VH-VL binders against p78833. Designs and how they scored, part 10

Target 1, 198 residues: p78833
Amino acid sequence: MSFPASTHVYIAKIIGKKGEGDKILDLLSKVNEHVLKSEPFTKTYYFARDAKNPDYIFGLELYDSKEVLENSHKTSNPFLAFANYLTSTHAPLAEPLQLLNFKVVDGHLDKDNLGPDAKDYVLYTEYTGDSATLKQQLTVNPKADTSLIIHSLDDPSLYAVVTRYSKSGIEPGPAEISGATSVSQQVIYSGVGFLNRP

## First folded at step 4 (VH-VL)

Design B28 (framework fv_patritumab)
Fold by ESMFold2-Fast, scan of step 4:
Structure B28 (fold): chain C 198 residues (1-198), chain A 119 residues (1-119), chain B 113 residues (1-113)
Amino acid sequence: as target 1 above (198 residues)
Amino acid sequence: QVQLQQWGAGLLKPSETLSLTCAVYGGSFSDYYWSWIRQPPGKGLEWIGEIDHSGSTNYNPSLKSRVTISVETSKNQFSLKLSSVTAADTAVYYCARGDYLWGSYFDYWGRGTLVTVSS
Amino acid sequence: DIEMTQSPDSLAVSLGERATINCRSSQSVLYSSNNRNYLAWYQQNPGQPPKLLIYWASTRESGVPDRFSGSGSGTDFTLTISSLQAEDVAVYYCQQYYSYPLTFGQGTKVEIK
């Protein structure tokens, strides 16, 4: 499953203060419901918890174009309710919202348009290093349900990989990348949304 | 109306670096990709690469080792440098505006600059 | 890379007659999720830059005469000029913008008989 050059990928890192994860995810569940029903050009809209911190909400968003994000998604009422909560005087975030902008280098999404469940293993791995070296060394995993290699538009040295396994007990860990100057990995479980639009 | 004006050196020797600049008039610089496209005499079109207002680039892999596109957003200008030129680089070079929201098809073009590489 | 192949390389059409130019992509440029074909057509007169005629395979650019139409989907596309006028003598190019690098067809030269 290839992606057009116009495709935009966003990785959201939403780190709530202790106890805020439930409220943040509840608001995102309402956004997701609207996206599924009313935003046909949003290909992926998936938010789930970091395995080590339930108040850390990871997001993977894939839009057919930047116009879908700017003129459709960001102007929706459920999105505005979510955004207004995050910027409210209540100050629910432990760290400023990170919304990292990427392009697809290679990969595929879930073939069956299945959403995540409690047994889903989503691995998000960031690699920094020489761009040409990382591009050469990062490869799509054909055994994964989702395997995406994405390259940062904001930081040319940053690549990331999103890998999903639908079967329990499959946790192969991050690939060995000899050219990486840093590697960081998150394990993500239990989410709302969809990795490939039904 | 959007206008693209381009300029730069038109006669080069083999091994030199080609340098061209394109200036955009019409007040919509940050909403588009800005591309360089070349056409050897009597031949077809070859896309070289593109840049946006933030300096984000995409290059044709066939030229990537020799090409650099840069942007000066404050002046609405972008520039092409192509190193180590040979006679095969003789072409008319165009700058063009691409739609970055949905993918680059080109609705406005500069007039073109003929670059001749003479051995 | 997506390779774009046009046919014929050249054609001669009488004034007022239909001209048909074909473009084939080596891979589909249809994105199933949005049902869009990432394909454009250009006209190039001698000594001038290309001019956009058609985008999204069939959407006519503003100011382009209605005798120009685009059709097709996936890998096979057609540009039709329903009633050739003298000013239509030009080289025509198709272009895909589905995948990097962006690629053009080799061009089709249209002449009057």
Scores: ipSAE 0.007, ipTM 0.605, lowest interface PAE 8.6, mean pLDDT 86

Design B29 (framework fv_patritumab)
Fold by ESMFold2-Fast, scan of step 4:
Structure B29 (fold): chain C 198 residues (1-198), chain A 119 residues (1-119), chain B 113 residues (1-113)
Amino acid sequence: as target 1 above (198 residues)
Amino acid sequence: QVQLQQWGAGLLKPSETLSLTCAVYGGSFSDYYWSWIRQPPGKGLEWIGEIDHSGSTNYNPSLKSRVTISVETSKNQFSLKLSSVTAADTAVYYCARGDYLWGSYFDYWGRGTLVTVSS
Amino acid sequence: DIEMTQSPDSLAVSLGERATINCRSSQSVLYSSNNKNYLAWYQQNPGQPPKLLIYWASTRESGVPDRFSGSGSGTDFTLTISSLQAEDVAVYYCQQYYWTPLTFGQGTKVEIK
């Protein structure tokens, strides 16, 4: 499946203080309701818990263009309520908010959004190394439900891969690339939002 | 408190299917992963796989082609099937309770079932 | 897979003396986001299932005597028995739960000198 060349990918890493994950996801569920109803050019809007830390919220967002992100999404009332909570005097974050900008290299997203499965996960892997080598060696798995390769707009040495396998018996670990370092995060599949807009 | 009781056939012939069941008494069933772990006589521990109350499984890749773990949530029971057994599958098999959200260290274990595979 | 290696394979210690067992993982089991090491220690007596002693590398399980302590971070971990008692004669295993498959060390047999 093709993505517009202008597709903007946002990876969000939201690390809340103890107990804040629930409130953060509640606010994001209100943002998601607005996105689904009013932001037709947002292809993916997915937020879920890290498998190792329930207060660590991972986000994967795909917008048809940067202008959709800036002029439609960031100006919405529920987004502003969410952003204002994160920067409030309550100080709910354990670590500074991380927002990473990527472009799509290749891949596909789930055809259908499946119901929640607390054990099932999405795997997010960051690779740091020689850009040409990573571009050549990172390949889409057509048998995966999601297999998405993205390249950082801010750091040419950084690529990331998002994978999901719903078929039992196919759960390969992250690909090992000679000369590159990798860090993987398991994200519980059940969350707020959608991987592929219907 | 929490007790794990296990049962199943102890003597098998090569090529048969091993079948063991573990029942959980006391405490919550749905908040945990339930694992099978084996230990050949005089050797170390090998994790076989895990299942949660919804039937979601993770298997050790070395055994994945032969292993099926299933759950009967209404009975608080889970079961192991290992097909095409050989003498190398002779071991004490344990069921154990692991943490649901943050990975699995095992705080409660069944007593173990010795499975012997011989002709 | 994360490979767990223990040293020594066997250890003979006099009653009342300190016993030290080391465990090394082939990759880090420290998760930086929560600053926790996904590492557990077990004691196994002959004919019994393993018994959990330590989890999160250094947290003692309820009911475990304070002579047992865990330390270390990342890839290098230690189980210490500060004053060996007769009932501590057993095989000890480390286990990582950072990634599946879950893996155990090969075991360290502790005996009385």
Scores: ipSAE 0.006, ipTM 0.489, lowest interface PAE 13.5, mean pLDDT 86

Design B3 (framework fv_patritumab)
Fold by ESMFold2-Fast, scan of step 4:
Structure B3 (fold): chain C 198 residues (1-198), chain A 119 residues (1-119), chain B 113 residues (1-113)
Amino acid sequence: as target 1 above (198 residues)
Amino acid sequence: QVQLQQWGAGLLKPSETLSLTCAVYGGSFSGYYWSWIRQPPGKGLEWIGEINPSGSTNYNPSLKSRVTISVETSKNQFSLKLSSVTAADTAVYYCARGDYLWGSYFDYWGRGTLVTVSS
Amino acid sequence: DIEMTQSPDSLAVSLGERATINCRSSQSVLYSSNNKNYLAWYQQNPGQPPKLLIYWASTRESGVPDRFSGSGSGTDFTLTISSLQAEDVAVYYCQQYYSYPLTFGQGTKVEIK
């Protein structure tokens, strides 16, 4: 699988107050319905709970271009309803919304479109270090169903990796890269969306 | 299957610090919030606070100035420290598992540790 | 804080008869987006830790006898024991987990007449 050079990757970290995860995912479910029906240039629209904090919603989004994100996705009515909720006087977020911009370095999405009952192990890892070293050392994992290497558009020292494993008993930790620091997050598929557009 | 074993306290004098530890066996430590709950003799239950394996804590505001809960994820253990104790802190202290994905109701409890504060 | 109030404080019921315990929250514990009530019930026998009976107001915990049932929504909840047995002599507590701090009712003691 190959990605257009213009592919824009968006990582969302949505940390809700206790009990807000369900509401946030409900709103994102309505956004996802619109994405599937009306946004054909959105290739990945995946939101899932952090394994340790179900009110922490992790998002992975792939758009064919930044223009798709800015002019199509962010202007949709369901997205605006979602955004308005997060910024409302209700103050549902425990921490400010984190939105990170990346480009694809290398990787693949799985061929299967798994439903909400599919067993998944999804791992998101951020690496900070020398850009040339990280670009050389981070490699696609052929044993993963999804293996995606992305590079920050805002911080050249930041790379990230998303892996998905659907096989029972396969839950590998993050790759260790000498001379880089890493932070890893496991997410569970108690969420909304798709990793590879059906 | 899941078992919580607790230890650490007994008799304390006013102004001392209460220290209790809870160890989790037979199940996953990750994916849950781990709570401390107390019960004075003949009275009801009071939630003290909770911690997850990453060290994120939530405390009952009534006790927040005196309470510290810590976690040792590698050993599947979490601990309670309550400072400046008085006779009002005399209670049975329980550790318990809250499933954060399914809500903070408590499906497994430790056996309880009686802490008596007297001069 | 959400205050939980139980009634009655104590209840004496004959073996085989119905026991009913009420719990009232000072604020709604119904979350409209998922339509779930963040309410649990516990049984505590003397000298033992509490045991979970019911969660989400009406879902019976695995291994809990069918005679225990929970009902209600919003601010008013009921635990029913359809046919009291000797082993059911205990103190019962309701708990909300809608909002921090987590809070319990004061307890209802169930005794045999």
Scores: ipSAE 0.000, ipTM 0.440, lowest interface PAE 17.2, mean pLDDT 85

Design B30 (framework fv_patritumab)
Fold by ESMFold2-Fast, scan of step 4:
Structure B30 (fold): chain C 198 residues (1-198), chain A 119 residues (1-119), chain B 113 residues (1-113)
Amino acid sequence: as target 1 above (198 residues)
Amino acid sequence: QVQLQQWGAGLLKPSETLSLTCAVYGGSFSDYYWSWIRQPPGKGLEWIGEIDHSGSTNYNPSLKSRVTISVETSKNQFSLKLSSVTAADTAVYYCARGDYLWGSYFDYWGRGTLVTVSS
Amino acid sequence: DIEMTQSPDSLAVSLGERATINCRSSQSVLYSSNNKNYLAWYQQNPGQPPKLLIYWASTRESGVPDRFSGSGSGTDFTLTISSLQAEDVAVYYCQQYYSWPLTFGQGTKVEIK
């Protein structure tokens, strides 16, 4: 698979207060419906729970360009309702919202295009270290249904890898990268949205 | 180039309402959070609150009962109203741009407006 | 609220020498899931608005001279000016953006010795 050079990747980390995860996902499910039907240049729009904390919502978004994000996605009524809830006086977030900007280095989205409901989990792994070393050592996993390597636009030392396996597949641990000064992995499951636009 | 221009009344009596406006030129208005920050003479900085293009606000709890921030997206402007002022509200007031993350650092600032509250 | 405390309140340094300013937060501003410190540093000259120097504790803002560097993690942070120039005489502020309300340190005044 190939991606336009203009492809913009967002990683969202949304940590709600106890019990807020359900409401956040409900709002995001409405955004997703609009994205699927009205935003054809969005390749991925996937939000799901952290395995350790059901109120921690992880998001993966791929847009053909930043203009798709800015002119189509951010101006939609369902998105504005979601954004307004997060910034409301109710203060539903336990920790500051993270919206991280990345570019695609290499990889592929779901080959079988089965959608998120056909699979149980996504692995999100962050690596920090020397940029040139990490770029050389991080490789696409051909056995994964999704294997995506992304590089932070705001922090040259940060790379991330998104992998997804079929429900019956083997679940490998994070790749051991000798050039990394830190490695963290998050297991994500029970999502809404799509990893590869059907 | 991004520029923030601010204006409003600088001299107030106790119990009056402070009103300041900030206009944004150059760059995107809808992709950022817009904050008000104040600084009493010779003292440090205090964050007042923020607003985005949709009108969603976050306020400093210490000022929440008196503060209102509003936005006029068609004009790329946002405004601060602070009611029931006292001498303790005497400060230079700045508008500033925050990044897309909630509760941001500030990369562009207005020049500041000195507000004096005296009887 | 997260309280930000700077030390020292005032610092006198000779031209060309190293200046070190410390900032302590009353609770960690390190977000463990992304390993990022939600901390910024500003420079303020008399009569001017603050100018952003550093964000994410150690990332230098575009156009800021490389003699300015930020370090630290969690609750203890440092701004270093490796070789003080005359134009660096200013008040410096740290700021956390980990939690609302956003809070600043009380400031450190840097003067020439």
Scores: ipSAE 0.000, ipTM 0.439, lowest interface PAE 16.9, mean pLDDT 84

Design B31 (framework fv_patritumab)
Fold by ESMFold2-Fast, scan of step 4:
Structure B31 (fold): chain C 198 residues (1-198), chain A 119 residues (1-119), chain B 113 residues (1-113)
Amino acid sequence: as target 1 above (198 residues)
Amino acid sequence: QVQLQQWGAGLLKPSETLSLTCAVYGGSFSDYYWSWIRQPPGKGLEWIGEIDHSGSTNYNPSLKSRVTISVETSKNQFSLKLSSVTAADTAVYYCARGDYLWGSYFDYWGRGTLVTVSS
Amino acid sequence: DIEMTQSPDSLAVSLGERATINCRSSQSVLYSSNNKNYLAWYQQNPGQPPKLLIYWASTRESGVPDRFSGSGSGTDFTLTISSLQAEDVAVYYCQQYYRYPLTFGQGTKVEIK
């Protein structure tokens, strides 16, 4: 698959207080309905729970451009309801909201979305190191259902990789890159969103 | 040395279900994918799908709605079922071994089973 | 799908002469992370299953005569038989194992003349 050169990738790390994950996902479910119906330039809108903390919501979002994110997505009524909840006096977040900006370096997305009972993992790995080395050595996994390499717009030393395998038991670890540090997170699909727009 | 032995019904009528089994001898079962590949008479090779020891499958999208591959790990056997057959499914069917991690080039093949679909 | 196209469809070569078969993939099958081409070559004699000759584009399978060699990278690959023997009369197939579905070329028939 090719991506437009303008493609904007958003990684959301939404760490709720105990019990808040369900409410956060309920609000995101309403955003997702609007995205499917009214935001045709959103390629990926995928939300998952951290494998170790069900109140930690991971988001992967791909927009054809930053303008789609700013002028269409962020101005929608369901998104505003979601954003207003996170910043309310109720204070549902355990940690400040993290929204990380990336561009696509290389990769492909799932042809089919996860089924309702899927326990297939998505592995999200951040690599920090020399930019030229990481760009040269991080490569798409051709056998993964999703294999996406992204480069931070805010930190040139930061790359990230998103991989999904539809096979139970495969669970390959993250690639090791000499001279770079890496941190991985396993996430489980929440039933909200899509990896590749249907 | 690794050996793949295959068997199943060779003559079918249109609309029936094709059923073939492959048994693996002389090697590790759990470290590989096990594939089915077919070849219509006088034509080239078409990959049908694969399965591993845990029952995880990949299917060729062109056949996905009709194909089921299953595994009996305790017997080192795997089986192909292809439903709603037509004359276009007439082919020699092969089972073959592929690598678990890096993808399937096929180093061992069964001898093939000719399946003829006719009325 | 990655489409595999072989050329020629049929090739007649005299005994002892070089035979060259080409294979082109519609997308690159080179995985830059490990610098490997996910490409294999098979020989099929009449009435027999295919036999693996070459994997990783250029690695010869154990027991395959050294007159068989594979070369190429990315999208363009070649199988060479340096000195054709009578037992080399067969159909040859290339295969990519880079992406699902796994796909084969249409085959090249090698004959003596």
Scores: ipSAE 0.000, ipTM 0.443, lowest interface PAE 19.4, mean pLDDT 86

Design B32 (framework fv_patritumab)
Fold by ESMFold2-Fast, scan of step 4:
Structure B32 (fold): chain C 198 residues (1-198), chain A 119 residues (1-119), chain B 113 residues (1-113)
Amino acid sequence: as target 1 above (198 residues)
Amino acid sequence: QVQLQQWGAGLLKPSETLSLTCAVYGGSFSDYYWSWIRQPPGKGLEWIGEIDHSGSTNYNPSLKSRVTISVETSKNQFSLKLSSVTAADTAVYYCARGDYLWGSYFDYWGRGTLVTVSS
Amino acid sequence: DIEMTQSPDSLAVSLGERATINCRSSQSVLYSSNNKNYLAWYQQNPGQPPKLLIYWASTRESGVPDRFSGSGSGTDFTLTISSLQAEDVAVYYCQQYYYTPLTFGQGTKVEIK
């Protein structure tokens, strides 16, 4: 595998109140500038909008190890400013922040180091079911620019899949797994960050 | 204070299924991968596969068609089944602990179970 | 699969002398992003399970005597015993944990001259 076993993945679901998506992405753009300059062991730092709700920010974060997240990322001034805003008395979130912790099962990242742009098409799908069945039946998609299969550290029945396609008219749906429930979120367009560190 | 205790059948005939169990005492069960590793007499070490507390497995491709590793999280136990055994499966079988977050180097090992396959 | 090759297959060393064992991986086990080598060394005494000596290529496991040291990076690694003691007569194995399947070297037997 292209990822060492120490790799940590986070999926962020940040659902802002009306109009908060712009402010949240503005703060994340400043975090991203710091990550690019000062956090070389952060492999992915990607935030973009939900297709149906522009105030719903999806995040994909990939760290070489838990130490990178705890000792480098979470202690940075731009991250603290972002975190403090979300927990402020202003109460910008419509729903509690979801930050889901995963390990990489299999997959690959974009080869061209592309960040989010207007041509992005990202599909995030959660699968809940028997772990052995899901691990056997979920497969990497070689046609995707990014294709990750990840397993929750918080909930062993939860697997997730992240796929990204260049917007060439191909918008495939999620794989169907017999005996498992699935929920998909389409993530598109304008955001901040990078999928594969330059 | 972490200890791995293993047990199972020591003598098998060709075509039978090998079944071994490992119990973990002390320490966290959920923060680790639990592996089976074997060693034929006078030879080196071969990794068979691993399982975590949720039942998620990785198998050595050379053995994948014959191997099943399962877990009983409530008992802190995991088990190996190897089907269709032959004389080539004669080995000492070890259970071992690998770190889930930092990669699987093995800091605790069971004492080993000698499995002999002969007719 | 990453293949691990050790040299020599066997080594005879006098008590108090230095022993060196080499391990080569068929591809790099250095992850450039964290600058860590995913390599471990084990000691196996007759009739016993392997015992972890070194992980991350050069970090000694707690309780392991300081005469044991690991070095190297990428594809070429060395285990050194600076002054061989009688209890060090054993078979030594390297192991990569960068990529599954996890793989071990074939082993190096260390014996007294």
Scores: ipSAE 0.005, ipTM 0.479, lowest interface PAE 14.7, mean pLDDT 84

Design B33 (framework fv_patritumab)
Fold by ESMFold2-Fast, scan of step 4:
Parts: structure tokens; C-alpha cells; sequence
Structure B33 (fold): chain C 198 residues (1-198), chain A 119 residues (1-119), chain B 113 residues (1-113)
């Protein structure tokens, strides 16, 4: 798969207080309905729970350009309702919202959306280290349904990998590569949205 | 250019249902939220609710139990029904276009319909 | 709900002089991810629907004279008419579109001294 050079990747880390995960995902489900119907230049809009913390919502978003994100997605009424809930006086977040800007280095998205029998099994791995070394050592997994290598626009030492397998029960292997000074991996289950626009 | 034309009954008795329609001419009906906003005589503006071309609605919580907004996409029309009216519902009612992508400020307005609720 | 409060309720300004209207929101209407303030200003003449003047706090609607300007960010906003003309006698409303329900200020009546 080739991605336009302008492709903008957004990683969202939304850590809710105990019991907030359901409400956050419900709001994001409504945003997803709008994105699927009305935002044709959004390639990926996927939000799901961290396997260890159901109130930790992970997001992966791919836009054809930053202008699609700014001028279409961020101005939509369902997105505003979601954003307003997160910043409300109810204070549903346990930690400040993290929105991380990335660009695509290499990879591919699922051929089709998840479908009713597919498993929501996504690995999100962050690597910190020497940029040139990480770029050389991170490789696309051709056996994965989605395998994306992304590079932070805000921190040159940060790379991340998003991997999805259609079959549940595949245990994540070691994520370590020799060029990384740190490695952090999350297992993601039970989401809303799409990894590849139909 | 875009033109919003509105019509409906302007004189009601308490307990009746207010019914107003707005028709959109000259512009795209899709990609916008279509709102109803009211203004009691000599008072400020109150947003009632909105609808898009697919029938997706948002209502002001203060009115939600009494308000229904519907759409006839094939005619580029949307309608307001407000049930169980009282004298407090006396107002000029406006339909207006809210830009869906730009967050619902209102660039085109209908002329307004004065609705008077009196016994 | 986000409450919008305008000040003053009314002001009298001489022709050619500056008019300043303030609008305060009960919580921020600045969305940090796109750095936009979800705030609009309207002008309403007697017997007419409101007319959009400013959106995104500071962007003039097409056809609006450049004597109208908007400023501010977060919770505090200002509409300025740099040189009041006779046709500017009207009620002015601010509106937030950051969250539903959409809410308006109570209005500021501008009159000639």
C-alpha cells in the first residue's frame, strides 16, 4: 500500500477514570458513524480498549492530510461533543489527554474492515532510540492484516508500530530490536471504528 | 444563492402542537446541520435543535421532551414540532443553516415566524 | 451548558466613535488541537433575523465591513466597531458552538448618543 506524502497519523491515548471507558467509547462510536459517512479522506478511525485497563482508550487515526484533520474532522459536531465531554467539569480523565502526531514510514492497512467475525487484536509498540538505527531495523510484517511503521513528528527519537491480526489467540512475540533504548507495548481489544475505510 | 423559506401556523392555544416547516433553495442540503432557533419578543436567542439530511438530530435538553425535528431530504425541507405549548413558547421562530464541518455558526437564516400562544 | 454573558447590556456611542462589546463563556471554547475558538458574533436589526458578522472569534463573514473585528481567546471575547455608523444601531449577540446545546449571550443593544 502506498500512502500520500501528506498522510497524517494521530495516536490518541485517552485514560479515563474508573468506569469512564464505556462513555468515552460510546461518544467515539458516534464520531465514527459521522467519519464513515461524511469524511471520505479519513483512511483509519479506530478506537479500542487497552487489554489491562478498560478505561484506557487507544486511538489510531489516518488522514490524507493534516488539513483533513483540522478542517473536516476536528470541526465536526460529533467530534466536538466528544472533545467537550473530555474537557467538561465532570473531569472524566485520570491523566491529561495525549494526542501524538506521526507520519507513515512504511506499511499496509487491512484489506477490508474488521467484519463481524474478526477479532479486535491490535498491538501498539513504541520504540525510542537512534532515529537512523530504528528506521533500518523496523520492518513491515507481511503476515499481519495491518502493519504500520510510523515516526513521530514531535520527537525524532520516537517510532511506533501498529500491528493487527485477524485471528485472536496469537500471542505477541518479543517486541525488542537492538537499536531501541526503550520499548513499550500495548495490547488493544474491543473497539469501534475501522482500520481501513471500505 | 441560498434562501430559507419558512411557514406554519402562527396563532395557537395552550396545549396545542406548534408545527413549522423550512424549505432550502439554491444550495446544497447535504453537509449541513439545519437548526431551529427562537426569540421571545424583546428577549434573546434560544437554540431549539438541529437535524442533518440523514435525520440525525440534536436537541436542547430544556426542550427535548416536547420537541421533534424531522427532515424530508427529497424536498430539501425540515420541520419543527413543539408539543404542549404554553404562553412561554410565544416567540419568533427562525430556521437557520449551521455548517456541519465548521461547527454550527449560522450563515443563513429564514425570515422568522411569529408564534403567539394565547387563550 | 456553556453560559454566555455579555457586557454591557446596552451602550450609547457617538457616530464615528469606537464601540466595544464583551462576551464571556463559563468555560473555554478554545479547542487546543486545532487552536480555534468556537465563537461567533451576530447583528440583529429590529424586525430582521440575526446576521452573521464574525466566526472563529476573529474571522469576518464575507460582505461584512472591516470596521467590525473580533478578538479574544478561551473565555473572554470582544467585538469592536471601530467607527460607528448609523446602520450599526442594533442588538449584538455572541454564540458558542463548542458544545451542544448551542448557546447565545443575552445581547448588547448599541444606540447612538
Amino acid sequence: as target 1 above (198 residues)
Amino acid sequence: QVQLQQWGAGLLKPSETLSLTCAVYGGSFSDYYWSWIRQPPGKGLEWIGEIDHSGSTNYNPSLKSRVTISVETSKNQFSLKLSSVTAADTAVYYCARGDYLWGSYFDYWGRGTLVTVSS
Amino acid sequence: DIEMTQSPDSLAVSLGERATINCRSSQSVLYSSNNKNYLAWYQQNPGQPPKLLIYWASTRESGVPDRFSGSGSGTDFTLTISSLQAEDVAVYYCQQYYSRPLTFGQGTKVEIK
Scores: ipSAE 0.000, ipTM 0.445, lowest interface PAE 17.7, mean pLDDT 84

Design B34 (framework fv_patritumab)
Fold by ESMFold2-Fast, scan of step 4:
Structure B34 (fold): chain C 198 residues (1-198), chain A 119 residues (1-119), chain B 113 residues (1-113)
Amino acid sequence: as target 1 above (198 residues)
Amino acid sequence: QVQLQQWGAGLLKPSETLSLTCAVYGGSFSDYYWSWIRQPPGKGLEWIGEIDHSGSTNYNPSLKSRVTISVETSKNQFSLKLSSVTAADTAVYYCARGDYLWGSYFDYWGRGTLVTVSS
Amino acid sequence: DIEMTQSPDSLAVSLGERATINCRSSQSVLYSSNNKNYLAWYQQNPGQPPKLLIYWASKRESGVPDRFSGSGSGTDFTLTISSLQAEDVAVYYCQQYYSYPLTFGQGTKVEIK
């Protein structure tokens, strides 16, 4: 499955204080219901827990265009309720909210959308280094159910890879990439939403 | 009403660097991608690359090693540099406005600048 | 890269007759999720920059006469000029904006017979 050049990828890193993960996911569940019903130009809306910290919520969002994100998604009532909670006087976040903008370089999504559950793992790997070298070295994995290569719109040296397998267990760690000065990987599981709109 | 005005050196020798600038008048600058497209005499159109107001670029892989597009948002201007030119780079060069939100089809074009590479 | 191929390379049509130009992409430019075809058509008169006629395969740009229409989906597209006028003598290009790099067809020259 290919994506149009206008596809906007939004990565959210939401690190809640102890116990906040459940509330954050509950609010995102409400947003997801609205997205499925009323936002047909949202291809992926996937929020799930970091394997090391259940209060760290990782978000992967694919919109057909930046306009869908800015004018349709960010203006919806359930999204505003979610955003207002994160910035409320309750101060639920342990660290500043991180929102990252990417474009799709190459890849495909799950054919069968199973949603996030405890036995399904998504691997999110960030590579920092020489842009031309990283673009040449990073390749789509045709055996994965989801395999996305994305390039930062804010930082040309940053690429990321999203990989999901329908098989049990964790696939091998990140491949050694020539020219990468930094590599980091997260294992993501259990959450709300969809990787490929049903 | 949107108008694109372009300028730059039109005659180059092989191995030199081509430099062209496009200025945008009327309308929003930050809501669009700004592209360079070239056309060799009697031939078709080739997309070179694009830039937005923040400096984010996409380049045609066939030209990426030689192309740099830059932006001066305060002046609503963007520029093309193409290094190590050869006779094959002889073309009319256009700047054009691409839709930022839904993908780049081009609704406004500059008048074009003929660049000739000869010894 | 998505390669765009137009046919014919040249077309001679009498004034008032219908002209049809075809464009084929080597890969689908239809995005199934939004049901949009990322395909545009341009007209280029001698010595001038291209002018946008059609985007989203079938949507006519503001100010373009209704004798111009676009059709097709996926990999096969058609630009139709009903009742050719003298000012329609030009080269016509299709363009995909589905994936990078953006690519154009080789052009179809429309002349009066």
Scores: ipSAE 0.066, ipTM 0.661, lowest interface PAE 6.2, mean pLDDT 88

